# Designs tried in a protein design chat: VH-VL binders against DNA-3-methyladenine glycosylase 1 (mag1). Part 22

Target 1, 206 residues: DNA-3-methyladenine glycosylase 1 (mag1), of Schizosaccharomyces pombe (q92383)
Amino acid sequence: TKAEIHLSGLDENWKRLVKLVGNYRPNRSMEKKEPYEELIRAVASQQLHSKAANAIFNRFKSISNNGQFPTPEEIRDMDFEIMRACGFSARKIDSLKSIAEATISGLIPTKEEAERLSNEELIERLTQIKGIGRWTVEMLLIFSLNRDDVMPADDLSIRNGYRYLHRLPKIPTKMYVLKHSEICAPFRTAAAWYLWKTSKLADYTK
Short names: E, the ipSAE of ESMFold2; O, the ipSAE of OpenDDE; V2, 0.75 times the mean of E and O plus 0.25 times the DockQ between their complexes.

## First folded at step 15 (VH-VL; framework fv_dusigitumab)

Design J06 (from H02 with heavy chain Y108W G109A, light chain K54Q; at its last look DockQ between E and O 0.04; V2 from the best seeds 0.00; counts 0 for: pae O 4.2 > 2, placed apart)
Fold by OpenDDE, look of step 15:
Structure J06 (fold): chain C 206 residues (1-206), chain A 123 residues (1-123), chain B 111 residues (1-111)
Amino acid sequence: as target 1 above (206 residues)
Amino acid sequence: QVQLVQSGAEVKKPGASVKVSCKASGYTFTSYDINWVRQATGQGLEWMGWMNPNSGETGYAQKFQGRVTMTRNTSISTAYMELSSLRSEDTAVYYCARGEYDFWSGYWAMDVWGQGTTVTVSS
Amino acid sequence: QSVLTQPPSVSAAPGQKVTISCSGSSSNIGNDYVSWYQQLPGTAPKLLIYDNNQRPSGIPDRFSGSKSGTSATLGITGLQTGDEADYYCGTWDDSYSAGWVFGGGTKLTVL
């Protein structure tokens, strides 16, 4: 892919990493889902194994009266105990309610609107919502909106990825990641993916 | 019900090509990888490669690079595996299998398998 | 031959417990989740265990999995005649030839 070619051409470290990890495998969705749905999935997935999160999410989806994903209004009015029964924590329920309200008010854009907004605009806009941090929005950008140039610089796995890539004695800072990942543009998402994969390499050290 | 249904048995001559199909149903086709695994009679499982139905991207086992091509038709939720330059050693049952993938943890498992397609290569 | 190593065969009487080992390396079992597959005679493999120790829906709790270091183990309690099958461990290998790898398979015979 263009991303692989670009990254492999940056320097010997990237060339080696791309070779070790192999083919770039972006985990992207082709489904047209509204941003609020994806944000709810993201919140559900926080601090949980993906399979556990999926189970909770599936239970939540099944609550809808019409068999579709619950509308923002339905979520707003949904009983707390029902949501708890799905497996959501009280904190996550608050976030879901906030997401619902933000969607109703128009703060959370439609899919169509989101596609016209820049990464920075979406991050600034969506992080105003309770329970939605920069990382969550970055995940939305990467997995839902298929943005190719996103670098989650605050992510510990990414930072550790650069520790590995540059053979650093200590975990680098966010600023270090931001600075050194500039050359990865316009394929910073792919770069992030490879950095995340470093922890699976045989010669990776903690 | 989630299932993968494969095409029927094939008999080929050495040097020929075979193309096996795998039709998915009961789930979002583009949300899961399709893996191809073969098994010679009385032998173990041998992974051949993966295909991402969403992007069409593929990764092949080194052993099959240059000989295998994995494709898909999303409109009919069908994956294809074509193996060329067939030889007797390619005689096996070929399976397609749905693979779950987590961005952080990698591949999880192959949770749904096709019924298998017997490919016989003989002169 | 296989990247992952399994015993070729195990056997036990009905009602007993058996374990099947699977040994790999740091590039596969050491870094990724292990799955187990049951293959009844003349049938396609079936997912038995995923994520080292998780059971898919429909798999009884008499099947269990564990992982430690570069090795994994499948446990079967209350052995039944219907458990007679081949069992394969599998995982992802992140070497230069990245991809799925399987054990050689273990034939379980119920005596």
Scores: ipSAE 0.046, ipTM 0.543, lowest interface PAE 4.2, mean pLDDT 91
Fold by ESMFold2, look of step 15:
Structure J06 (fold): chain C 206 residues (1-206), chain A 123 residues (1-123), chain B 111 residues (1-111)
Amino acid sequence: as target 1 above (206 residues)
Amino acid sequence: QVQLVQSGAEVKKPGASVKVSCKASGYTFTSYDINWVRQATGQGLEWMGWMNPNSGETGYAQKFQGRVTMTRNTSISTAYMELSSLRSEDTAVYYCARGEYDFWSGYWAMDVWGQGTTVTVSS
Amino acid sequence: QSVLTQPPSVSAAPGQKVTISCSGSSSNIGNDYVSWYQQLPGTAPKLLIYDNNQRPSGIPDRFSGSKSGTSATLGITGLQTGDEADYYCGTWDDSYSAGWVFGGGTKLTVL
C-alpha cells in the first residue's frame, strides 16, 4: 500500500517494524456504521482489554432480535439493568445515554454529515459530550470515518509502541509521540496501527 | 512445530457431558485465542466460540450459550471445551483452532487446527 | 443453513483452472477479512488463504483469493488430483448472532 511504502521509507526502525508486523490490515467492521455506533464501541473499550470490550459490545448489539443495532431512541429508553447485564459500568451507561441524546439532537452527526467535517471540527464538537474524550473521537475518525492521518498520542499502547520502535528505556510521553509521528503524515492512522501491534512481537519487552 | 493435539474419541449417551482437550505446543499458549469448531459427518463447519487463554475470557456462539464451557490450564498449555446436555445432533468431529482478535485489526483467520476429536452421541 | 453461500461442487480436468465463489453480506464479507480452508478427505481443515488474498507459508501460488463487495473467490490453477477436497470460506459476521461463519463448503472434483 501507499502507507506501507511511506512508513518503510522513513528510517531503519520503521522499515524493520513494517516487515516484522506484516501487511497493514486494519479493522474495517465499522466502516459502514453510523458514528454513534462506533462511539459506543469505543466507550465499551475504554480502560478494557480488547477481548473483554468486544464481548460487551457484541452482547449490546444482540439486544434486538431484528438484526439491527439499537437505535438512539431505544438506547435512550433502555433500562439500566439491561445495559448492566451486557457488562457496561454505570459510568459507561451514562455515556451511552449521552450518546443517544446527542444523536437524537443532531450533535452527533450522521455518517454522511460527518464525512464533510474535519477531524478538528469533530473532536471539538464531540468532546462536549459527557464520557466522550479525544481518544473516543479519534476511534470514530479511524474506524468509522476512515481518516488516514490520525495519531491517538495519549493511547498507552501507542506510546509503548514508540518505546519499542525507538528502543527507549521508559514509556514516552504524549508529546514525544506527537513530535516523532509528524514524519508519518499523511498516513498516521497506519502508523498508529503498527505501533499498537508492537505488543504482539516476540522481542517486545513489557 | 506449532501444533494443537486433541484428546481421543468419545462415545456418550444423550444427556451426558463431554470434555475435549487441546494441547498447544511450539508457541506461547497465552498469546493467542483458541476457537472451537465442530463438523457433523458430511456437513460443514460450525463455530462454537473462542477462549482467551491468558484471561480465561470467552465468547460463545448463541446456539451453544448455556451448554458450552471453554476453559484452560495454562501450566500445561491445554484448552478444554465441555458440552453438556448432549443430543444425537451433537455427534460430530470437534476441532480446536488457533485465532486472534484485537480492537485495531479485528478478527484473524484460524491458522492452526487440531486433528479433531470424534464425539458420538447415541442412545 | 450457512450464512455464506458456496456452490456445492465444482469440477475440472487436471491442469485446468477453477474458481469457487463465496457470497455473503455487508455484515460479514462486506466488512471483514475472508479466509479459505482446504479439507482433504479424513483430515482437519487447513488454512489456505487469509486476509482475502494472502497465502500462508507453504501454500503454492497456484492458489489465490480475491474479494469484491460482499463476495469472495478462491482461484486454483494447474489442478492436480491431490486438490480434490472440500473448500470453505470463512469470516466474522457482525450481525445479530455475531460470530464466525463459514460457507457450506464446495467439493472439488478433478476429472
Scores: ipSAE 0.733, ipTM 0.870, lowest interface PAE 1.0, mean pLDDT 91
ESMFold2 (binder alone), look of step 15: mean pLDDT 91; pTM 0.939

## First folded at step 16 (VH-VL; framework fv_dusigitumab)

Design K02 (from H02 with heavy chain E57N Y108E, light chain K54Q; at its last look DockQ between E and O 0.48; V2 from the best seeds 0.45)
Fold by ESMFold2, look of step 16:
Structure K02 (fold): chain C 206 residues (1-206), chain A 123 residues (1-123), chain B 111 residues (1-111)
Amino acid sequence: as target 1 above (206 residues)
Amino acid sequence: QVQLVQSGAEVKKPGASVKVSCKASGYTFTSYDINWVRQATGQGLEWMGWMNPNSGNTGYAQKFQGRVTMTRNTSISTAYMELSSLRSEDTAVYYCARGEYDFWSGYEGMDVWGQGTTVTVSS
Amino acid sequence: QSVLTQPPSVSAAPGQKVTISCSGSSSNIGNDYVSWYQQLPGTAPKLLIYDNNQRPSGIPDRFSGSKSGTSATLGITGLQTGDEADYYCGTWDDSYSAGWVFGGGTKLTVL
């Protein structure tokens, strides 16, 4: 891809990483989903390992009889204990209710509307929703809206990715990530994906 | 060399249960999910569920909810699948297979399979 | 029966080419990566193609995969008698009974 070519041409560290990890293959399963669905998936993943978050999200998806993701109206009216049984914390349940309310009111746009908004406009608008931080909106940008130049610099896995990439003795700060990922533009989303994949490499902890 | 080695064939009566083991070697057992897939004679592959060896979390196919339990013992790198209330239509070869989901990449194909365990349910 | 539809059988002579189709929906093939599995008689399935069109190490390039829309295709060229097997497509389905789904399998006979 253009992204693989750009990244592998930056320096020897990036060239090695792209070669070790292989082809860029992002999760496309949310590409056709409405923004509120991805925001809920991202909330499920907050402070939780990918596999545990996926189990919670899949249980939540299975609540509806018709094989469709719960509607905003269904979520608004959903019993707290049903959501708790999926594995959501009370704080996360509050966030899901807020997402549902904001979707019904139009504060959270439809996919079609969101495709016409900039990253900055979406971040500014959506982080005003209680329980929705920048990272959560960045997940929406990456996975539902397929934006190519997003770097979730405070993500622990991404920061650890730079520790691996630059052979650092400690996990770097988000500012380190922001600074050193500037050269990855306009493909910072692919860069983030490669940085996350470092956790799968045989020498990750060395 | 990544390998999954399963327990031997079993013959059971209807209403009994069966527990199949799957021992992993050649990789970090807790780093990948274990899927269970069955195949009746002359039939296709049927996914039963996955189990995360690190946390013990599971996701079962709806068809098997309430009858299947997937567990592990990390100290011996072994996954288990127990199917209860056996019926004649549960006669099949049961496979364990390594695969994974991750948030950034999605679902990965099942790249390593056990040799299979034949379970026969007859009276 | 199967969520994914494959032809039940296909045949061709040694040296020829075959194509095996796998038809699904927007909740599976349309959203997720497809893998293909070869099952030789009396053996466990073996990963043949992953990520729609990628070959694991040791799989010769006469095996190929592709995906378009909600359909996937396995291609096998230069057929050998050792290719006689059952072939399955597989992918994740995110609908009502979310989980892995497989095609019903295609028996390849090499004449």
Scores: ipSAE 0.587, ipTM 0.823, lowest interface PAE 1.9, mean pLDDT 91
Fold by OpenDDE, look of step 16:
Structure K02 (fold): chain C 206 residues (1-206), chain A 123 residues (1-123), chain B 111 residues (1-111)
Amino acid sequence: as target 1 above (206 residues)
Amino acid sequence: QVQLVQSGAEVKKPGASVKVSCKASGYTFTSYDINWVRQATGQGLEWMGWMNPNSGNTGYAQKFQGRVTMTRNTSISTAYMELSSLRSEDTAVYYCARGEYDFWSGYEGMDVWGQGTTVTVSS
Amino acid sequence: QSVLTQPPSVSAAPGQKVTISCSGSSSNIGNDYVSWYQQLPGTAPKLLIYDNNQRPSGIPDRFSGSKSGTSATLGITGLQTGDEADYYCGTWDDSYSAGWVFGGGTKLTVL
């Protein structure tokens, strides 16, 4: 892919990493989901193992009246106890309610509208919502909107990825990641993917 | 080399419990999930559950909920699967298998398997 | 009664090509990557294909995988006697009871 070629051409470290990891295989959803759905998934995944989060999320999806993902209105009106029964914490329930309200008000755009907004615009817009930080929006950008140039610099795995990549004695800062990932543009999402994969490599050490 | 080595064959009575071990070597134990899959003689593969060695989190197939417990000892890179209330239909070869779940790439299969542990449940 | 459906058996002569199908639903194959496993008689399964069409190191290129919609296919060209084995497809099912699911297995006989 273009991303692999670009990254492999950056320097010997990237070249080696791309070779070790292999082909770029992004986790892309087959279905195009609305941003509010992806945000809910992201919130659900916070502080949880992804598979556990998925279980909660699946239970949440199953309580829909029409078999579809609950609408923002349904979520807004959903009983707290029902949401708790799905496995959501009180904090996350508040976030879900906020996401629902924000969607109804139009603050959270439709998929169609989101596609017309820049990464920065979406980050600025969506981080206004309770429980939604920059990282959450970046996940939306990557997994929902398929943006190719996103570097989640706050992510510990990404930072550890750079520790590995540059053979650093300690985990680098967010700013370090942002600075050194500039050259990865316009394929910073792929770069992030490779950095994430470093922990899977045989010579990886914590 | 990357490998999973399982404990030896077990013979149990109905109602008893069995605990199978799976020792990992040649890779970072906490970087991959451990799956448990069993196979009765002449039958197909049946997934039992997953365990993340880093967090200790688990997910079990509904069929085994309440009867299976998956644990690990990170200091010795060993995973355990305990199955209680054994019955004759639990007679099978039990496998541990390294699985990769990646937040960024999804589920990528089970790329390393133990040699299997035969568990026989009989009166 | 497997969640994924495979033909129970396939056969072909050495040197020929065979395909093994795997059918699922939107909650599994339709939503996640498919892997294939080879199990030789009396041995543990071995990962043959992952991520729909990727080969682990050591797997020859005569093995291939593909996915379309809610179905996946394993292709084996240049069939060898050593390929006689059971083959299983697998994927993650993101349903209410999320977890790995396997096909019922396909016995490949080399004639």
Scores: ipSAE 0.306, ipTM 0.774, lowest interface PAE 1.8, mean pLDDT 92
ESMFold2 (binder alone), look of step 16: mean pLDDT 91; pTM 0.943

Design K03 (from J01 with heavy chain E57N Y108E, light chain S95Y Y96L; at its last look DockQ between E and O 0.03; V2 from the best seeds 0.00; counts 0 for: pae E 8.4 > 2, placed apart)
Fold by OpenDDE, look of step 16:
Structure K03 (fold): chain C 206 residues (1-206), chain A 123 residues (1-123), chain B 111 residues (1-111)
Amino acid sequence: as target 1 above (206 residues)
Amino acid sequence: QVQLVQSGAEVKKPGASVKVSCKASGYTFTSYYIHWVRQATGQGLEWMGWMNPNSGNTGYAQKFQGRVTMTRNTSISTAYMELSSLRSEDTAVYYCARGEYDFWSGYEGMDVWGQGTTVTVSS
Amino acid sequence: QSVLTQPPSVSAAPGQKVTISCSGSSSNIGNDYVSWYQQLPGTAPKLLIYDNNQRPSGIPDRFSGSKSGTSATLGITGLQTGDEADYYCGTWDDYLSAGWVFGGGTKLTVL
């Protein structure tokens, strides 16, 4: 792919990493999800085991009239007690309500609208919502909107990836990642994918 | 130091409304939930509800639903609790308290309390 | 009448150990973290224990909390006269009250 060619041509470190990991095979969701749904899932899954999160989601979905993910309007009007019964904390319920309101107002765009907005615009808009940080939006950009040029510099695995890539004695800072990943443009998402894969390599050490 | 300072004692007639204020200082007001808890004389603690100072979102105990309103003014780091249609049984000391409740994060409890506001309802 | 049940009163001599029980159900203590509050006469409640067994800064290690099943226990060792107060357990209830709930309170008297 163009991304592999670009990254392999950056320097010997990237060339080696691309060779070791192999072909770029991003894990993309086959399901079309609206941004508000993805954000709700992100918030709900915070500090939770995946199984616990899934249980909450299933209960949440079962509350809907049609068995689908609840609409923003449904979430807005849903009783606090019902949401708590699903397993949401008070904090998360507040965030979900905010996400619902923001979606209804148009602050959180539809997927169709989101596809026409830049990464920066989406980050600026979505991070205004309680419980939604930059990292969450970046994950949305990568896994839901299939953006090609995103580097989640705050991600611990990404930072450790650079520790591996550059054979650093200590884990680098966010700023280090931002600086050194500039050359990966316009394929920073692919770069991030390879960095995430470093922990699976045979010679990887903590 | 972190503290919550509440408004002074109130005397009200049955059917009236009371609005108690709670001013926060020593911390970022919008970063923590505010809870309201009351205590009748010689009785135990009774939880009334929570308010998020950042968004203004609220959750009320079912007992007070429709009769209580929790608000805030972020510019002066002050939370408010208004109770309407007052009854004699509403006579109590009302407390505001700081707390963050997250079922899954393991952060629980009300770690800072106001000094309390005595509300007396009598004919 | 309270969702969580505490003994109305406990008493002991200075230096002794006391325990205060808090019993609930699967929808509250059985499902969430328990906190304990100390209320000295004429004062506002004070957080004593959170997350079942954690002590806030400033709380001496004489105070301890534990939880098992649908019950929680507050332990106080080396009892002091200054420990005479009302103690309340609290947690979140997802069924009965759908909100924060407190025990009825326990009056601790130091003999």
Scores: ipSAE 0.026, ipTM 0.564, lowest interface PAE 6.1, mean pLDDT 91
Fold by ESMFold2, look of step 16:
Structure K03 (fold): chain C 206 residues (1-206), chain A 123 residues (1-123), chain B 111 residues (1-111)
Amino acid sequence: as target 1 above (206 residues)
Amino acid sequence: QVQLVQSGAEVKKPGASVKVSCKASGYTFTSYYIHWVRQATGQGLEWMGWMNPNSGNTGYAQKFQGRVTMTRNTSISTAYMELSSLRSEDTAVYYCARGEYDFWSGYEGMDVWGQGTTVTVSS
Amino acid sequence: QSVLTQPPSVSAAPGQKVTISCSGSSSNIGNDYVSWYQQLPGTAPKLLIYDNNQRPSGIPDRFSGSKSGTSATLGITGLQTGDEADYYCGTWDDYLSAGWVFGGGTKLTVL
């Protein structure tokens, strides 16, 4: 792909990483997801390793038992203790309720509406929602809206990916990632994907 | 304990259909994908497709597209696989298996398997 | 024909070690994580290895997995007669099969 060619041509570090990981093949969900669903998945993942986040999210998906992800109205009306039992913190539960209300009011668009909005418009609009930061909107941009040039610089796995890529002694800061990922444009989403895959490589240190 | 229990053996004539059930227990049925895998006598494993019990969505192997239907009834934690227009080469043991979904990596593989259901197609 | 290639059979004496290879391509093993399954005679398959090299709870550490490029390897040390079984690799394939794929299987005989 254009992304693989671009990244492989940046320097020897990127060339090696692309070769080790292989083709850019992001996880393609066969299931259509609305923006509020992805925002909730992102909230579940805040400050957690993917397996812990998946466990919480899977318990949440099973609440309705109607064969579909809980609706915004169901989430708005959901009891605190039910959400707590899934593993959500009180702060995250408040965020889920805020996402539900914002979806009902139309502040959070449908997927069709969101596809017509820019990354900047979505970030500006959605970060006004209590408990929704830039990282959370970046997950929406990547996983629901398939945007090509998104770098979630504060993501712990991304930062640790740069530790691997540049052979650093410690996990670098968000600012390090922002600075050093500039050369990955316009394919920063693919760069993020490769950085997320570093933990599965044979020579990953920890 | 986590387990998948399948329906009993079936004998069918060519051209008929078969529907195999797979009842889950010991875990939240809607939180894991169900795969269907078959194995003819003395042969290897053949993946048929996956079904998401939460949404009812499916993905079928191309070989079975148009002949297979995978469904579920969430109220009784049961998955179903129906294979139509049966032929003698459909004689096999049919397994259900559950798979965990990892948000970043996709499917984690098949960690719990049913005991298998023998389907014999003979004229 | 199988997208993932395994040797049809391997054999070794009790107490010895054996490896079983699984050869694929950049659209499967090179792109996704490998799992390994043991099938004892007359039984359903059992997960031995996931995520290339991780053991589920209850799987002894004499079973190991590794991956290099487009190939994966199952290693078994301290062979026991109870290890006599069929072994399958499995992974996702995004190009040729557009779904999950298994290797053709390897029959392990303990002599």
Scores: ipSAE 0.012, ipTM 0.519, lowest interface PAE 8.4, mean pLDDT 86
ESMFold2 (binder alone), look of step 16: mean pLDDT 91; pTM 0.941

